VH-VL binders against q9gzu0. Designs and how they scored, part 8

Target 1, 229 residues: q9gzu0
Amino acid sequence: MGDPNSRKKQALNRLRAQLRKKKESLADQFDFKMYIAFVFKEKKKKSALFEVSEVIPVMTNNYEENILKGVRDSSYSLESSLELLQKDVVQLHAPRYQSMRRDVIGCTQEMDFILWPRNDIEKIVCLLFSRWKESDEPFRPVQAKFEFHHGDYEKQFLHVLSRKDKTGIVVNNPNQSVFLFIDRQHLQTPKNKATIFKLCSICLYLPQEQLTHWAVGTIEDHLRPYMPE

## First folded at step 23 (VH-VL)

Design e4
Fold by ESMFold2, fold request of step 24:
Order: sequence, then C-alpha cells, then structure tokens
Structure e4 (fold): chain C 229 residues (1-229), chain A 124 residues (1-124), chain B 107 residues (1-107)
Amino acid sequence: as target 1 above (229 residues)
Amino acid sequence: EVQLLESGGDLVQPGGSLRLSCAASGFTFSDYHMSWVRQAPGKGLEWVSYISRSGYYIYYADSVKGRFTISRDNSQNTLYLQMNSLRVEDTAVYICARTYWDETGTRGYYFDYWGQGTLVTVSS
Amino acid sequence: DIQMTQSPSSLSASVGDRVTITCRASQSISSYLNWFQQKPGKAPKSLIYAASSLQSKVPTQFSGSGSGTDFTLTISSLQPEDFATYYCQQSYSYPWTFGGGTKVEIK
C-alpha cells in the first residue's frame, strides 16, 4: 500500500495463484527466446553462437527426478538440491538449436557440442529473453545471469571419471542457474581409448518471480559481443 | 570530435509535413544508436524516437506514433525524422542525440552527445 | 508509461551551497536513470548515467545516487557555472521519459 511496485507484485501473485489452481504455469503466459554462446579463450575469436529453436518451459517433469538422482549420486549437495525442489522454479529446456553463422544455412539439430576434453572454451553463456504472450512488445532480457565457466564444469567431469556410472550426467554452475545434461561417450582409436563429454541439452532454472523482471537492451545489443564476424 | 548538426526546421501549417536531418561527424555513425528529443518553447525535454545502429529497432513516443518516422542512412552518416500530420503541439526545438550502449550491458542506454537543435513551428 | 517526478521544480542557492535534487519514478527502474544539465538557449549536457556514474569531463562537485524508484543529484559546492535547469531521464522502459526539470537560480 503506497508503493506502486507492491501493487504490481500483488496483482502478479494473484495471477500465479489462479494459474496454479487451474494447474497452469505462469511461464505458459510468456514467449521466450534463448541463445547459447560457447565463448573461446582466445580474445579475437568470436563465440560459437546458436539460437535455440524452441524454449520448453516446464514446472514439474523428470528433471526434478534427475536433480534428486544427482543428490543420491553426490553430483549436488543435499542443501542446494533441497532448495531447488522447494523453489517455485521454471525450467527452460533447450534440447535443439541452430548455428547463427552467416556463412552456413542454419538447420535445427540436437545439441551435440563436445565440452571435454578440450581447452579452448572459457565459458558457456546463455542469453534468455521473454515477453508476455500475444503482446506487441519487443523481447527483453530476463534479469538473471546464465554463465557456466569451464573450470566449474571440468571439476565435475573429473569427479565423474572416477565413478562407474551407467546413467546420464547432470552438472550445474555454482549459482544453480544453468544445468548441463551430458552424455559420456567412449571414442576408440587404433592407439587410444578416450572418454568425451558431449552436451545433450541445457536447462535454465529461473525463479517464477523473475519472469516479469527484465533488464534493458535489445537482442541485437546483447548478442553483439558474441556474433561471429 | 563528435558533432551533431540538425537542419530542416521550418514554419509549417497544421496537417503539413516536414523532414528533419541530423548530420553526424567525428565518430563511426554505424556503431551508435540515435534518438530525437524535443523541447517546446519554455518547456522541458521530451523523448520523441529512437533508432538502433542497424535501423532494425525503432521506438516512438505515444504522442507521435503513426505520424513520425525515424530513419538513418549509415552510408551518409545522417539521421532523419519524417514528420507528417503536424499539429500545433508539435512546435518545438528538435534535438538529435547520440544514444550510447555499453558493451557490458550493465549501464543501460544514455545520451552522451547532443546537437544544437532545429526549430519547428506549426501555426496557422 | 513511467512518470518521473522531480523535486523541487525550482530552487534558489548561493555559490558554495550544497544542493540536492530528487527524482522519483512511478515504478522501479533499477539504476537506469540519467541526469542532464541545460542552460538557457543551449543544448543539454550529460552529467550522470546509470544513476551514479559521472560522465567524462564533468566536474567532481556533481554526484548521483539511488536505485529502484528514488534518485538524487547532489552538487557538493555550487559554482557560478552550475546555475541551470537539471533533468532526470529513465531509460528502463519505452517510452523513455524525462522529469519536469529543476531550475537552480542565483539567490
């Protein structure tokens, strides 16, 4: 009362309650655009930049089971995993993408980017934009940070190498906003047997309250540092 | 040295049309967003329109939507404002402003350089 | 649309005074608030961006603070060249909007 942001927040909370009562997600009221940049360590080399073909927002699915499995397999701490399960969270799944290179015809493909072993990637950056569905408004960046540095996921991959594990691997960045779904593959060469970790999908975790909290800038403005040129 | 020089201001009748231009020099024009801001005589500042460096993103104040068209020619380093269906309340000094975006994305947009302005008078 | 309310609309001050101008947004604009100075018959001059960042070649008596809805421009020791009208402007949401201005006059 007296605070215009408080009235806006209260109205949004009432909408959330109505949608939950009807077993509908607040996230279903938004359009999303997502871009994924694999940022190279070499400063002059522009990122490998991809546009996600369809951002799939979900509230509850088998990904919660994968988080619980990660706790049981010691991939996550119990405390952080319990906080994730207790939060009102939107999971934004990105299984397929296409390259944004101007010299290549972009075809939608399943995600198959090799993350390890390699030493040329600095970090993975995900850029998430949203707007109300059916609105005439431009997409705006969601006010949240989605970065996963190479050192952080490499530590988790090295931990997994010491284990006999026949299931898929899920790792997360320290602030638990980016989840990487990893396929462990064995590459046989005449001289060596090598293990690779290949990215199969990305899931962004976004608290429901952040769906209506935007930063500023256009897609063009935010993509420019990563554009291949 | 950054310079923004507006021209094309004139006396026109209500319902008339006018085209303003802003010649830019001293910087790489195609790297910067641009805006028009106006100021009625004795009044405050009012943002009118914005155009991105590529020309792809364009926004207008509600008071001018459908009547004004912002455009740019990056090969000629020139910003334009086509004003149609002019009204008496459009009487103002129209000022060209360079609109800066920091590459980190953390500071937002701001007007770092301003032109001198050109006067548009709409009167019977 | 986001309304920007400046206070006061005018003030009188002496050289050496510390003056404070406030700007209130009708909704949160985070830190996307700019300040401008305009002297009669002249183009505006940029002072502050992102609420608190000082523009190049702007004298150090100017400072900005605030976030969310409430913002302040402070002139720590008023100089003769600082008598002007000051405007705040939000760049958070279109349409971008200015405050009504604060005229700083010689006492």
Scores: ipSAE 0.553, ipTM 0.821, lowest interface PAE 2.1, mean pLDDT 83
Fold by ESMFold2, last read:
Structure e4 (fold): chain C 229 residues (1-229), chain A 124 residues (1-124), chain B 107 residues (1-107)
Amino acid sequence: as target 1 above (229 residues)
Amino acid sequence: EVQLLESGGDLVQPGGSLRLSCAASGFTFSDYHMSWVRQAPGKGLEWVSYISRSGYYIYYADSVKGRFTISRDNSQNTLYLQMNSLRVEDTAVYICARTYWDETGTRGYYFDYWGQGTLVTVSS
Amino acid sequence: DIQMTQSPSSLSASVGDRVTITCRASQSISSYLNWFQQKPGKAPKSLIYAASSLQSKVPTQFSGSGSGTDFTLTISSLQPEDFATYYCQQSYSYPWTFGGGTKVEIK
């Protein structure tokens, strides 16, 4: 009853009900494909590239209270986060993905990518494609940039590092188009007491008008810089 | 030096078929998208078809969809256009074009090199 | 389909003249607009891509401008080798479409 796992199950069920209520949003008129590339600093090392299995759209005018609280608690600026919530903003949640490497079993799984401590990542790039539902047209890239450079999220991680009583955080890139949902884990080993920040999901934010403002290029064209060789 | 050399143009009756070839040299063919563009005598340019470097993405103009098939053989550095159910309106010089896409993704597609063209005449 | 309307369809000009060619799209194409030059019996030559970017080794008398629906190719000082037909082409949506062409000839 007061069990934290039972409380988490009830919170998840309520969230699922809220998402069901929002199936009538503008974003529900689109199909989405999303890819996530973790770009390494070393040029010879190809990106870790993932295909998102399910893109979950939520309209900001029907904003989930748990998500809003997370952004507000963890943002680099509360005022900036509140300004975005006043717009008609579409949130595109990406909780699960699969690796695009051919030598990895193509299993869909929860995100569990370690972002810190490490120093080999240059940036996170999200590639978002859409089309009208039931259209036979090809997917087109949404006209928006979704990049989160390591310096920007590392700065935020270092800022919250002294807050030892907080495990879940949300950080955003400067133009507030990419939100990273992070678990702060404390590892106890025989030799070390260490803290890591692990990515648990990504959310893309964009104004509703961007859903119909496409760039050009195929998925193949846009993925090529990140593909394994 | 980039070279694109079309062949296979001929005189054909309406309802007939032709297969055009474009031999590519002077660049890594498998790294580039390719297109067919046509130009009727004394008229402007009309895009016909596109094929991605992998061959996976293929698009056609509405006027040729269902009748023409673009393909490529990256081992032979050759682009093809199979033209079936030809009509008088298909009479044109058919030109092979290299379709460039830069890796930044910000500048779109453009045709940076063009072949000489091969004439297709469809006449009763 | 996106219709590309070029104007004028032809013009006569003298060497040294400033020439302006307009291309209008039936809907916004952002900046995905290319310009080509074609001389009789020759293959087209790429001049401008992404509305305003000069192709490599294209002379600087050529410039492009515009975004959305209205685009312009400008030849700042017409040279003898610039007498040709010029085409705009959108690469924003399939089918890709060309303008009808603008023939620039000696006055």
Scores: ipSAE 0.547, ipTM 0.816, lowest interface PAE 2.1, mean pLDDT 82
Fold by ESMFold2, fold request of step 24:
Parts: C-alpha cells; structure tokens; sequence
Structure e4 (fold): chain C 229 residues (1-229), chain A 124 residues (1-124), chain B 107 residues (1-107)
C-alpha cells in the first residue's frame, strides 16, 4: 500500500474518529472566507461584489435544531427543511456582508439585496475559500461550484406569489449547493402597493468530504472577473 | 514579443548578499504574476519564489525562506530577488518566469515565458 | 511537500519513435501538472499545462494525459529538434516542485 490516495483516506478517517470522540465538528477545524457576486446580464457592467463578514459553519451535529428553529421563525419552508436533513453536509451561513466597491464607504450590513422584481441579474456566484485553522497557509478555493441563475430562483418566486400563504422562504439552485433565504415584503407608496423579494442570507452546502478538497488560486485570482476597476 | 532579461548574477563568498533583477518588456507587467526558478550547473529545475501581480501574495521554497526576498516594481516593469546569507548550494542560474493564471480559473498556474537566466556562484 | 518522480531518467530513441515519459506525484494534484522542455544551454519552454492542454505554438506531436497522481507526456513521432530534457512540475500546492527530469537523446 504505497498509494497516496489510500494513505490520505486512512488519515482522514482517523481524524474523523478523533473528532467524534471529542464531540467536535469537522468544520470547526477550518477557517472560511466567502465572497458573493451578483452578476449582471449586461456584459460590460461590473458585478456587485461583496465580502462576507463572518462565515458561520454548521455541521451535521447541529443540523436538526438549526433547521427546526428556521422553520419556527419562518426562515425556511418545511419542504426545504426536510430535504436539508437528508444530506451529509456542512452549512456555511452568510447573513452579513460588506460592499467591495472602492468609491463607497464600506460598512458591514445585513443582507438587503432586492432580487425581484428586477430583470438585470444573470446569476449569483459565491466564492468559498478555506484553510486549516491555526495554519499560516494561504486560503484556497474549495473544489465546489456555487452558482444560482436568475431563471432558477425567479421560477420559485413566481410560485410563492401564487400561494400567498408564506412571508419567508428558502429557495435552492438545481445542484442544491446554494440556498437563498428570502424575505417577502409588501411596499406601499402613495400610488401603488408592490411585492418585493429581498435576500436576507445565503447558505452554501458542502458534502463533508469536500472540506479537504481544494482547487488552486488565490482570492485575488478568483475575484478578478468580478472586481470593479 | 515577451522578453525577460535577468541581471545581477556574480561570484560571491558564502554569507554574502546579492540582488538580482529581471527587466520585463513586451507585455503589461502589472497584469502578471512572476516567479524565480533556479538550476544548479548540470542539475534540474528548482522553484524558488512566487509573487502575485499586486505583490500581496508571496511564497518561497523552504530552502530559501528567511534568506531571500522577492519583490517587484510595477512602475519600472522589474522583478527583484534579494539574496542574503548565501550558501554554496545556492550556486545556480537564476531564471525569472512569467506565471500565468487564466481568468476562467480552471487551468491553474503555469510558466508561459522564461528568461535566459543569470549565473550566481557562491564560493571562497 | 509533494514529491514528483519522473521515469525514465534518460532514454535514447530514433527519429520517428514514439516516446513516453511518466511523472508520479506523492499525493493527488488533480490536473495541476505542467510539462517543460529544455534544450542544452537554453531556457526552459512550456509545452503542456493543466495535464493535457497544449501551449500555443507547440507542435501537435506532443500530448499530455493523466490526473490524480499519474501523468504521461507523449511524443508521437520524435523529431530531431526534440532532443532535450523534459520536466514535469506540479502547481497544486506550495512549494511548487519539479520532477527530476528525463533526458531524451537521439540515436
């Protein structure tokens, strides 16, 4: 047995056993950084790019309580919450962010991005980086894809409009890797009453085995397509 | 035409210091990452150091960490390698290499253009 | 650190021969492997990046394959100008490392 993949798998299994013995989550062994780009349909227009102020990891051992709390608080639908319980995943929650636009004074804020009604967004891209906690190694991109195209979440918003019985919803991309937590608001103006869907937070879902699988490139390299000039 | 021209190689005593330069032309220097690679006479290639296009990300081979300092001056299109506490095993041709990263992010890094190198000899 | 092992260390071949050079990584590097050619007294030249992507202006007799830990450079029909030493290099993890090289000599 000189196979590097076999030795790596054995070492990972030993770490998992140690963590279960100590009742510590695997995600607690990593630092995370996350960025969110709202990519516009107009190719000349630079993305709206945000840095997540704190990435909040939740492992399987906290899974059911957080989902049930979300259902009680109307943050999650029951249907979406039950689907989440079927996965062996880590959740990376991003409730607050800061604009990376250089001509705006940046403050950490709760997510407050209007996703509907509008037709100028092509997709939401989340860029996730990690490293072992206590390491002096640079952050590396997690080897997973986090995109949510406008057409996919708009379909779900239109369905929710038809039902009228929900104020807070959770929608997911087809890959079930990006979950959007949406607040349904009714704006009232002197002339009109309108419905708005506002993004309150994003959650990324990783299979547990992906925590130790990285791609290459720096944060600088991966942000370049989305950076304002 | 992309050109990378190294200079500053010399004969130095062990414990001495030397500063190498790499003058870049034929491309927008500030858009590209850069690396130093060395080759001892008659031997293979050894990566020495990397610096990102902004200068913010810097990494070294373990054999030179703490003794060598990579830097760049984007206004003068020049890459530098400051070498301190030189040892006989640092004797090599030092080659600067343009380190490419494609914007899709799918192919990783590679050295797409190389200089001819400058010889550093460390001996008494 | 990721050790890169090339084989063979040298070989002799005739013009027109098919030449195969292998490179093994001590751990998985996905497809983040590059191949370089270096002729005596010259700077290295990039041939292949990302395991299988041919660099611009590189002749099509060169090809690369592999992923994970095992990689191969193939020269489908050796030409007189292909006399050189060939290096693999991983760009997956710092420090970036090269294989020991394979010297190809034309009979």
Amino acid sequence: as target 1 above (229 residues)
Amino acid sequence: EVQLLESGGDLVQPGGSLRLSCAASGFTFSDYHMSWVRQAPGKGLEWVSYISRSGYYIYYADSVKGRFTISRDNSQNTLYLQMNSLRVEDTAVYICARTYWDETGTRGYYFDYWGQGTLVTVSS
Amino acid sequence: DIQMTQSPSSLSASVGDRVTITCRASQSISSYLNWFQQKPGKAPKSLIYAASSLQSKVPTQFSGSGSGTDFTLTISSLQPEDFATYYCQQSYSYPWTFGGGTKVEIK
Scores: ipSAE 0.546, ipTM 0.815, lowest interface PAE 2.1, mean pLDDT 83
Fold by OpenDDE, fold request of step 24:
Structure e4 (fold): chain C 229 residues (1-229), chain A 124 residues (1-124), chain B 107 residues (1-107)
Amino acid sequence: as target 1 above (229 residues)
Amino acid sequence: EVQLLESGGDLVQPGGSLRLSCAASGFTFSDYHMSWVRQAPGKGLEWVSYISRSGYYIYYADSVKGRFTISRDNSQNTLYLQMNSLRVEDTAVYICARTYWDETGTRGYYFDYWGQGTLVTVSS
Amino acid sequence: DIQMTQSPSSLSASVGDRVTITCRASQSISSYLNWFQQKPGKAPKSLIYAASSLQSKVPTQFSGSGSGTDFTLTISSLQPEDFATYYCQQSYSYPWTFGGGTKVEIK
């Protein structure tokens, strides 16, 4: 009766169509968990691991204005943005995140993370897990890589640095899967003027068809490389 | 050398209980997930249960869910399977298997080492 | 549950023969398929993991291929020690399930 994968795809497409009629997204049928790991260049230094408080799924078309704003701000190209807007992509917003460090009292608090100026970070890794809503099944890792290397966002920071009029900026990794919302702050000390870029929030872009593309492993298994010993 | 030694297999009546043990040696037990797999006489392999390194994540086959309990003592390098309400269809060689996790997440889980198994016979 | 169907259930072959065993999953399991060898009265032995990765110390005559739902174990040149029962196993989702096995016998 045909390729099982094809049948599954068709079933999902039917479901998506039904959900659209209800003004719902396929993404709304999932619960998400997200973790953010800041991997340091020093191999001996353990990653800083954060848990996202809440993952908010939003369809790309609902965020068109922000994407276009980013284009206007020269954060990314119009062509790539239009391509993205034409795709059936879900945005997974991570507006808040908290440290998973257990060894420090109070580290469970929400905190901002300074991304620049610093050169000790190798990359930002986002781990995304999902499950069907109202399922007793464990969260499964989404089979997608969400990485943002230091070199890639630093280039963008330097470019924005030359533009003094911008306070809020958005940068993205080359494959447009990870978007960082950055707050630019000017610190004036009696001795020095410094500009810092703080990470405010993260947004992951995932094609709708990949919502059911799961890898294997538990959250623990996937977090282990980033957890302190 | 990695060694897994199962014990506790016996003849029991239906409705009875039995506790199996798997003594692990030759590796850091706490660094590996563990599983039980069983094989009925003349039949194929059947996955029974999985327990993560920490013991936090546990999964069972539907055939044993609610009756069997997998546990581990990392301090003693021992894996356990408590079997309650045993049925005739539970008759099998129960094998302990070290369950490897690929840290990259791309290869998933696989049984890299197996014990010889211990025979559990459930009969009237 | 994901059902794993192996074919054939048994086959007869001679030393030096190319042997092919297939495993089909009832749904896509990506590449999360493992192959095992079991000899009578012995514990299973891991052959292939992640569909195509050869386990350490496994002879090179063994190879695995496939993704999604269809997988193949190939023995390029059957050796005397390769007469055994082979099992596929999916580790994509719980419960983990095995194929029914394929017995490779001497012709």
Scores: ipSAE 0.790, ipTM 0.923, lowest interface PAE 0.7, mean pLDDT 89

